# VHH binders against Integrator complex subunit 15 (IntS15), part 47

Target 1, 373 residues: Integrator complex subunit 15 (IntS15), of Drosophila melanogaster (Fruit fly) (q9vpf9)
Amino acid sequence: MSMSIDSNKLLLRKGDMKLDNYPTCAVEALTRLETLIASRNKQNMVMQIISEFIFLERTPKDGDVRKSQALPISQMNLFQEFQLIIALIEYFSRPGRDATRNAIFLSLFGSHLTPQRSKLLSRLISTAVSGSVAPLLSSAGTWMQQVGCKTPLSLEVAQNIVSDFISYSRKTPEQLKQLPMVGPHFAANFMVAVADLYLNEQRSPTLNPPPDALLDTITEWMMENPTLCQASQQPLVLPAGAIAMPFTTPLAGLLRWVVLAPLVSNRSAYSNLHLSLLRALQQLVSSGESTALPSQDLMQIVKSLQSYCARLAESKTDPQADAAYQKCMERFAQAVQIALSSNCITNQIQLLCLLESLPPHKLMKIVIEAHKK
Key: E = the ipSAE of ESMFold2; O = the ipSAE of ESMFold2 at other seeds; V2 = 0.75 times the mean of E and O plus 0.25 times the DockQ between their complexes.

## First folded at step 20 (VHH)

Design s5 (from r3 with E28T Y29V; framework vhh_7qbe_3; at its last look DockQ between E and O 0.80; V2 from the best seeds 0.00; counts 0 for: SAP .699 > .668)
Fold by ESMFold2 at other seeds, look of step 20:
Structure s5 (fold): chain B 373 residues (1-373), chain A 119 residues (1-119)
Amino acid sequence: as target 1 above (373 residues)
Amino acid sequence: QLQLVESGGGLVQAGGSLRLSCTASGRTVWMGWFRQGPGKEREFVALIYDSGGSTYYADSVKGRFTISRDNAKNTLYLQMNSLKSEDTAVYYCAATPGYLVYDEHFDYWGKGTRVTVSS
């Protein structure tokens, strides 16, 4: 503890030369942080060192700086940002203890988030995908699970992957196709995030389908990597005593895609994805109350179907005669049946009651009655 | 200095519901709820990350309690359903700006709000 304090004071004094020593001072700071990261009482010091020497941020002390939520001001130029990305790739590529790398990654991107850090994180991860940098992607997967796959920053990272590898690419690069093999935990968490971006009325007033190339990529991942949806279910590797956040499977969000897709698309790729999801559900192992499919996620599907049926009622169309609605309910009933048989749904009584509120469907009625006891 | 003020405690019958609130004087990264029952040590209840992030629950409250936060109002909530006599405790709001959470290692604590569940 005492030696760590003296080393950090020396590092801070050298910060008077940080512009002349960049990126060397960032690399030295990362090394020094390893001795501090294991001490649960040093997080504020770690965050200050990161802000000052790695991200070159000034403290918001001058003038009206005492406001909560005030953001540090970045002083990095574009060349220094590039140098930092390379330094971080090199740092995370070195052999080392996973818990230390994961804690360092969380100290960089799990607290004190500025717009500068958000942009740099997205560029760093896209670079790691392009370079197939497995250790960095492993830490990014841990980070995404720890902070949450649906936070604004996690969604920004996911959107940037879509932009870099789907939207601005003429064909899907091999590095993206290999992502489940190189970084399976990150790939699973990416699927959670990207599933939230599309066909989701909580994010958009309309049901916007995913780009075709993204749909095809996700479908291929699911077909070729049968354990991928379980990759985020492994215990997180964090320093001893740290609270690890629970996993979230991509199954619920992807199920929303395949169930709601008939409302906006006739693309046959959704049938292939649906089959892959049913097989993944059959392989899922439940243990007591801890399951992979929270009923809240499935209730979002019901709410979107209710909204669609309300629009049908306004146009005086019978939902039981609507081909799109019937296809949605067929897929939903098949998935719910398998998930209930595998004991994968939390709070299932609440879900079953909500499903009864929808216009009747033959298979869904059978599923509800078989599981209401 | 971040200030945390709990509210919403009271007396409720077993099987009932209650919603606790915690207003923070500013935004922080991790927030959580702890509780201390009569004659017991303080125990973890629930934890939530910033901006609608990850949540984590003690086994004793899973499925019955829901943690949430409204970052625009700097407010943390705990929705408690299907209450049991064992849930009787003083409930504390806690927060940290840190990047990792260790049990009981929160930087800021509220004064607590009492919840009593009668049979």
Scores: ipSAE 0.724, ipTM 0.892, lowest interface PAE 0.8, mean pLDDT 85
Fold by ESMFold2, look of step 20:
Structure s5 (fold): chain B 373 residues (1-373), chain A 119 residues (1-119)
Amino acid sequence: as target 1 above (373 residues)
Amino acid sequence: QLQLVESGGGLVQAGGSLRLSCTASGRTVWMGWFRQGPGKEREFVALIYDSGGSTYYADSVKGRFTISRDNAKNTLYLQMNSLKSEDTAVYYCAATPGYLVYDEHFDYWGKGTRVTVSS
């Protein structure tokens, strides 16, 4: 029987797929992929077309030192990378079906990831943010949810946005400030990823404070967009029969920021963010959402506070007299109170046991006792 | 071709725990667990993306089973807690390099490992 490679040649004209026709061959490939993208049996063919004609990749040959399962090798030069980014921006800006766009985006960046594809993805998304390219950002949001907001690549994308728009910018660009309005699903998933970036326990088991401009931007997003956390809860639009991966909200990660912040920062923005998070949590529990605050994330807060209290004990400092600890517990208790009052915490019994292990705090004690009996 | 080898199956008392492992001969993007009980069709159990990414569970196992993977060892795990008699099945490791995952349309399958839950 015929090989899938032979079918690819029949679908694309040979002259249009020459390297000196770049990016034309990539654009033609994208158009041809629309008829193939949702076919369960043609995914290997789609990935081969993408690798050869869009990313200009070569598989390792016989006799290569690497074993037969090595990743493809990119042959793109920097100018071709720029041309591809422009072509993808134009492609995703065209009218079309969401399921098709999302499947195309996943076919480009959801499998066979090379360092070159990862770099291109980050540049593509940053360009889409700068250009306020809503359809592309919508597909990027779907992609991030499908692969996971905390995967290395999702975290790399989030870090590159922080670098491009916060760290190396004199003033936070309007396009970043407007991201929740242009691409709310992507903005929500970006917040999940970026929250995780600063919860790394490298030197301290506590929060690594985000840049002030980033904190201010996230705080303004939450204050001005009261339904933003719900944007990540939309059903994914994928081809019929494809498994849609579950959503995650940014509430838990950002709650860890505001609860742990008194240990490492005195910025007042954390108080504003905390208030916004409580309001967002109240909205989600009022709508009956059962996964607003995963108990695993709350337990990580408990572990961070336990670690801090252990350090206080080593210095013979009473946690109940420590102002930072008391502020952490005040914020934590307020969030837990809202979540427990609506029974929106999974694994509640385990969480309550862990909360009792922390040095006492008046509000938290009241919250625990109200829900044990 | 990618080879998938399951292990860790056995006999366990109801309410007990088992951990299944699946070693892959190479890298893949999506990995999952399926199971086939006596006289039943093979059914989905859990799915995980590369690098410990997004996870998805069948309703019947949510909260009791945890899927994870160690990409350095090319190994997929299924931690099975609070086991019930209805969890008795042959458990299959599956993988696909694809960009869309369809129920039971995986490219690679293991031979399976038997789990029996006694009452």
Scores: ipSAE 0.753, ipTM 0.904, lowest interface PAE 0.6, mean pLDDT 84
ESMFold2 (binder alone), look of step 20: mean pLDDT 84; pTM 0.860

Design s6 (from r5 with R27F G56S; framework vhh_3k1k_2; at its last look DockQ between E and O 0.80; V2 from the best seeds 0.64)
Fold by ESMFold2 at other seeds, look of step 20:
Order: C-alpha cells, then structure tokens, then sequence
Structure s6 (fold): chain B 373 residues (1-373), chain A 122 residues (1-122)
C-alpha cells in the first residue's frame, strides 16, 4: 500500500535535527517512493516528497501557494549536497528492477529542474563516471533519451563532463575511456549531446571544433567499441504504459564533425572517426518507423557547406578547386551512399534535391544520379 | 486555475492542412510536457503527439508520423499541432493535454482542454 506525505513525515525524523539526520530522510524517502513510482496518477505526490525530503526544498511563504507559481527554494548546504550525491550513488548501486531505478531517476531529474538540481545532477553524473557506477549511468542514459539529448539540461550535463574530464586533464582518465563499456547507452547519448555543441552553426556563428582531447576520446570510443551506436537503439525499460521517447543516434552529429572538419582543421583523428562512422552506418537496421539519420540533421550540413561556398564565390574561388570543400564532399558522399543503401535517411528526395544545389563533386554526383530517378 | 483552450479545428478536404493551437494558462508552461490526443466518433481517445518541457524532443503515434508536427512557443504559452496530408481517418475531436510529471502515459494526462473538431471529408 502507498503512504501519504504526512505518513512519510512521521516516519522520517524531521525538525531542527534534520540537517544532522541528512541523508537518512532522503534514503527513507527513496525506499518509500518505490511503491508509488510506477503509479501514473501519483506523480505529483512523488514530486512533492522528493522536493521536501530529498532536495530539502520549501515553497515560497509570502502568498497563496495555490495561486503562486514561484519555484521551490533550496535549503541544502554544500555538505548536504555531497551527502545526497553519495546516497544516490549507493541507492542506484543496489540490485533491483531497471524500470524502478529508471523511474526514480526520472522523478528526481526528469521535470521541474531548478538550477540547483541541474548543478547537482551534473556533479552526480561526473561522480558516477569517475566511479564507474554502471547502474546509475544506465539510468542516466534512459533519462537523457527521455528528456532529449540536445535539450539545454542534457547539453549542460555533457558540457560539465567535458569540463571535468577533458578541459583540465593532460590525458583522458581511464574511467572516461572505459565509459562505453560501463555505460554504453549513456556514452552514446553523451556523444549525441557533445556532437551538437561543436562544429554546429545552429549553436554558434562560427564552426568551433571540439577540444583535441575530446575528439581523440570520441574517436577511440568509436574505434574500440564497434557496437556503441547500437546502444542508442536499445528499447527503454520503463514502467508499464509509459511512453518511451525516441532514441537519437550519435551518427548524424558526428558525421557533421567529420564532413565539416576540413573547413577548420587537418587533424588526422577526423579521418579515423570518419572510417568508424562508415562502418557503423553499414551496420544500421532501418524500418519505416525508425531512422538513424534524420534529414533535418543532414540538411544542416548542406547549409554549412552552402555558406562556405558562398564565401568562396565572394572571393572568386572555385569550389571545385578548393581542397577543403572537395574533402568535405568526399566524406559526405561516402556516408550518404552507405546510408541510402541501408535505407537510413528520411525525406530522401528532399535531401537529394538539396545536395544538387551544392557545387559539383564527382562522387556525390554519381550518388545523386543513382538514387534520383 | 489550469486552463487549456484549443482552436483551429475546421472542415478540410483530404490532402489538406490545418494548424491547431492550444493556449495554456494557470501553470508554469515551460515545466510541462504537452501533448495532443484525439477521439473519433464511437472510439476511445488515443494519443497523437507529445513534446517534452524545455526542449524539442517529440514523439508521435505511428499513423501520424511524417504528417503531423507538434511544437511549442514558451513565450506565448502555446502548443501547436501542424497537420498535413490529412485523411478522413484523422476526423476527430482533438484535445490538448498537459502534465507536470516525470513520465507520460498513453492513457493519462493531468489536465485536458475541451477539444476542437477536425473533420476531413470530400
């Protein structure tokens, strides 16, 4: 049977000693939530318990709470935040049902995130990466798919991992190198997110390449983990009746990196990454309801190439003689050919027409003609 | 009090397009999952489209994939359903729905609008 919020307050010691009893009340709340977590019509109660007993939040006191929509105010200090992170690591390390762990993770971080909760989430995930905490990372992978890998929260998590493990390290820590083995779904979703952060004119007015160490890490992940892109296609484990949000593979975003890289970089790692992406594309399975390469992502690549060619035209430079452009198109044509042969592209005719608008490239012209009647 | 008001329903010929709107008030719009459901005459209400709070993550029922697009404008507290290539089987009352929850279920949302009629006939 489920317990009311008032019953939980009675069973959880509360008062001026709450700070010294933390995280005991959070651990008890997590345990009690397991009976409520899968109930479709109890989610508001679950969120209230989480707010009060896990995140130690209060509602604003200076108005009618029913009419006031001000966000909760965190009362956690830094020590309690650390205690909560440890308690959550321990909780998610317990043996148990995946659906329950995933629902709990989503109840903590899947809606109504204050800036304070978002920062705690990023610290929690970085700690789980450092500790190779596979069950927590599995739930984080499910969470990232449910909220969307490219949403601001997911991008914040990804940026913080880059900052924690890449930007301040001379070498990539072993725990990050092993992430595809420990948490393959999360690693795949992390790649979707970081691919969106770099070499992406939708996010920045310039084509900013990823940090060298991040590029090297992603390239090694793809080379050493041939099934990694399949991890993003795994069915989510959620409570019965819950709607699973669609997966996103890292392939389109990483393809944008390797296709656009010749415009800003000559690092050889992009050639290795490109080869790994071609192999991953060859392994794809597509149906009428699943696609690995949404046409919108591919059209963004075309738009960036169009912009580059417009600049070449303004300087009276022939794109067909421009080595960088020809390299971009060589990589793009190779990927497009494989993806079309595997039926991995949505809106194929629209994409082919858009590709025709680019200055000609030998292989791309052959690919277009072979697939456009 | 939470209010969801749909608009844009109309009579349309097969192959036509419509854009439904849902104006929301009484809650922090950017924190809610928003969705569209529909109910054809004599049938149970069914899920059509879903959009996550604070993002562009979306999901669609199989029969509308590629034809319908859900979007949201948090500045206007409005969710939209762009309906293209309409078919007679799309005829239904379309309901806007909202939930503050962390999971979305095919048969349950916390708040519902009153619906707007879409009719597709030749």
Amino acid sequence: as target 1 above (373 residues)
Amino acid sequence: QVQLVESGGALVQPGGSLRLSCAASGFTFSSYWMGWYRQAPGKEREWVALIYSSGSSTSYEDSVKGRFTISRDDARNTVYLQMNSLKPEDTAVYYCAATPGYLVYSEHFDYWGQGTQVTVSS
Scores: ipSAE 0.595, ipTM 0.834, lowest interface PAE 1.0, mean pLDDT 84
Fold by ESMFold2, look of step 20:
Structure s6 (fold): chain B 373 residues (1-373), chain A 122 residues (1-122)
Amino acid sequence: as target 1 above (373 residues)
Amino acid sequence: QVQLVESGGALVQPGGSLRLSCAASGFTFSSYWMGWYRQAPGKEREWVALIYSSGSSTSYEDSVKGRFTISRDDARNTVYLQMNSLKPEDTAVYYCAATPGYLVYSEHFDYWGQGTQVTVSS
């Protein structure tokens, strides 16, 4: 066993009794945490050292805040934030064990998420994408899986990447195009997150399509990297005894894009993406757990189609005569047919019952009848 | 100061359902991982289910997957365990658990409740 928590905290402070030595105290803290980080009994000490010496935070005193259990208050200025980003890039670029890097990344960003830490995380990850810093991106992929790809923090990271590399760029940078090769697990988890941001009525009452350049980038990733969706199934490397959270594949969210796209767009990229998704469905192996295509995600697509059909009823339009609805159902039926033949769907009977609630479509009717008895 | 109080344990027939609740106080509930553990007679305590502090990610021990559902209500500072298709092997004292940590370990949480007995007759 390592030194006691009190002894390690004392040793860490011994070389830096003043916080005026920033970023030196953060660099020293990162190095010294390597002996503590894998211990299940020292997490509280690790978090205190990180808060005090890395993020320069203070715990609110009773007089500062009515509830003494409020989140720590950051005292970092903008220059110190930049210094920390550089120090973290350098730290994660050094040789080392994956479990150690992953645990340190999680200790920085996996709990006690102040607004300043969240902002710094987004800047850090964007910098790592721009610099093709593979070890950091690998840890970020593990982090996204542990905290969940659709949590507000993960969505903020994904939105900032879209902002930095798609919205405010004259052309899509090579570093973003190469992301599946540099950090495939992170790229897959990023796709889960951005798929949730667009064409998703749980996030917006309007079906907002993704930016054209993002759609083109995702489509190219899927065409050129046929096994990218399998990167979501990569086993996590964590300290011994740590519980790995389940992975999520980007397939269901991207399928929602291509199925719902005829309601808002005629861009041909959606047809290319749809074909790539069908091929990915054919190639996936069923794991028996955390299936690649959970039926509850597909049920969200059904709910969006039901909403659209309700609007058609208000305008007295027959869904069978609506070209957009028929195209949505064609794509959906093709995906469901292939997913059933590949054993990629959980709760299959529940999904088939829900699909019967939609206005009829020729291919979907055949698929339902073939698998329901 | 941290307090976890379980409720809802009962005697249930095989195949039945039961819902456990855990009321939490003394910490910022939304920033903690919450979980359920159980201890059968003569055995060590084992984890059952885990829910991330944001509530967006959950994990289950293999023997309960598909039958048990963990959820949390951050407004009421309460975590739940919905148990369906109960088996005699599920008989145990069930403990609510909480940790502020950045990793969760199968044999360790920082805080525990006193437990609630669940018995599934043969």
Scores: ipSAE 0.589, ipTM 0.834, lowest interface PAE 1.0, mean pLDDT 84
ESMFold2 (binder alone), look of step 20: mean pLDDT 81; pTM 0.824

## First folded at step 22 (VHH; framework vhh_7qbe_3)

Design t1 (from s4 with Y99S L100S Y102S; at its last look DockQ between E and O 0.25; V2 from the best seeds 0.00; counts 0 for: pae E 16.0 > 2)
Fold by ESMFold2, look of step 22:
Structure t1 (fold): chain B 373 residues (1-373), chain A 119 residues (1-119)
Amino acid sequence: as target 1 above (373 residues)
Amino acid sequence: QLQLVESGGGLVQAGGSLRLSCTASGRTSWMGWFRQGPGKEREFVALIYDSGGSTYYADSVKGRFTISRDNAKNTLYLQMNSLKSEDTAVYYCAATPGSSVSDEHFDYWGKGTRVTVSS
């Protein structure tokens, strides 16, 4: 039997007077924002409505006007956070213009979020993944591109998805496995973010490999969805006058995983991922000066290999005799060869000179010589 | 039509522990626990979503109760530690199906299991 209990009525208590109107006031605020959000001279009003009626925040009170830049303080209890998540899922699921939904999402969850908004965003996205809520995930994909896939905010969302779906369970839930089909743009941008979290010496002094289940999930996504890395190349749907931020492909970050993995892991899944990346690189199309593989990303791989070789030299180990180094270079050479023939690298000569600085590898020598004109 | 069956209620001493279970007859998205004490209105206790990592707790039980679920068995759990006399109530399992939730209502409810905390 279906039984309906009004959660707002069940929570009617002394001291919770605001709860009688929540989440109704948030839903009404979202509707009002649709009219206001395109106006540049109304943006401070938009932010005040979002803060007061959607996130239930107040400005800190201490009498000092210097505090006017202080982050708002959330007064939302955990049940109200749940009510807001439900309201947002429903709002983004209803019929409407994509540009409007995207503008609302960006206004709610733009950069410089309070810790409470960031936590709520992560829970909202995890809920949307678990529920396969395609329209919300579409807006989340646009959001991640617009704020930048490698910014602290996007990396926090990616870390929380890994925690929720990978670390909390050793078996990847089916809804995460289906994410490329439900929200391909978000899945691609998530891959950019999560690739940046692991095997990346710019973010950690050590080469930390991804969790095994995450690696397996990403590898399966790449094998089963051949065009996934191109999903962010589709034009963004934004309100009139908005500037679309450039897309970022996950190829460079994932290439770093497979090239550097032999230094820290012998998992065979990296071989499958490497094959999928080579096939994706072969399918790339050049658009003149733009590229799917920025040279600075490839140079980070070289820097990590140089650091490893320096450690080998200190232990008096010949890199040409080191099996891990040789495997790294074999994978790197194969990818560089395909990327050059696909015109995916813009600073070709600079990269080739840097590659020559690494200890010799047979295939890499051939690749360098073939592309030095 | 979804059926929810609670179990695990009983008499326990203050400070003790108890684990409630709720078995669902089908697929669910949100599952949660609510309770109704003697002469009181039904109140929210805890919720969990299909992900297993998205959990919510009432302030009165935070740190003492843990909600979890086993999707392979369609079973929801509530581990209740450090029980107090105020926790005495009939505990109800609730669920919503599908990928979306209603702001106002849970669609499906169990018949409840009684927990009594003695001093």
Scores: ipSAE 0.000, ipTM 0.221, lowest interface PAE 16.0, mean pLDDT 79
Fold by ESMFold2 at other seeds, look of step 22:
Structure t1 (fold): chain B 373 residues (1-373), chain A 119 residues (1-119)
Amino acid sequence: as target 1 above (373 residues)
Amino acid sequence: QLQLVESGGGLVQAGGSLRLSCTASGRTSWMGWFRQGPGKEREFVALIYDSGGSTYYADSVKGRFTISRDNAKNTLYLQMNSLKSEDTAVYYCAATPGSSVSDEHFDYWGKGTRVTVSS
């Protein structure tokens, strides 16, 4: 049922929702937004209510706004941010429909985030991980898929979790270890994001390995949660008329970690992760669930190996005698063989041609020949 | 379960300084200091979000108190300078936000350490 704009505005009249009653005005705004968000004609009012009463943002004066000199919004102080985070956790923990929670979360954080809102979102999600707040993490998982797991917004969230739970905590907290059980969709999407942050020459000119504790955590997640990489493929519960954004598998990015790791690290944990990834690939194809590995992600692995081989040539080292290169190729060939045999790779002909450009490797040669005509 | 133990309280002359410590049994991102003076309700003093060192202070202590944390030791500090008689209170360390705005804001509290500022 359509809501009258005049009655809705009167309910939010300044006297009834005073800004100096923070966080009470944010709590009141949240409870009202559920009915307003369903109306397509009320989106401007929804955005105004969110900006003014939830995030305490001020519009610039008319004469101060210039096309090239946008004034920043007022920044909440840290205590108001803390109060809002508590209020949001409470709101998302209430019994209710997933579609409603997801609609509210996407309205708050789904587009056009100011730097202040992005920082608050990162702290909110990190706080929800610490509290094992399953309903909020479910909405965060949907949010991350909708905005894209590799976008700056998602990477900022992922980086804040790494900072809070890995960099500043030498022992991985139980709440992070339990994340796949508490919020499997978010955990899967988080894996996509962190896989993109490390051992990725598109993000850094040097292959930067993940922190040891992060690697160990991801490896344990993969070993203990066999279906976790499928969690982002589950049907999204979105508001009416919304379009689900594309699924992104964690498998491709994590495969890049294990294949490239011998170039920068001797840690045996990568062998454990590699075994878990092979099992996940085999289990996926055995279950009849198809997860396409984008050939573009696999081609990025080839590009990194080509760059390494170019450096070997500068030092007069034969790639076939280089132990690190041979280990990279062994792992790569094993994964590619499983994925090709199950038809899980998109655009595989282009990938096979690019693989042939690498210095020869016995298993990879067999894999290529088995799938060429 | 997180345990918080305050120390560093005592008697100090007005204008003097004290440094309070709070040792935590584990790490959490949100920590703060509260205080309760004689016959008064518990009031907010300072808050820190540990990643990046973001802080906030009550107006009554801003510019005189500094909250900080040593992440390696899981220890929260409150450096109190230019102390006034009004600062006399039991100071409490708090950690981990609660799930409801209607609660005390934090799930974990220390037992408190007494600070007495004499003229």
Scores: ipSAE 0.604, ipTM 0.865, lowest interface PAE 1.6, mean pLDDT 83
ESMFold2 (binder alone), look of step 22: mean pLDDT 83; pTM 0.853

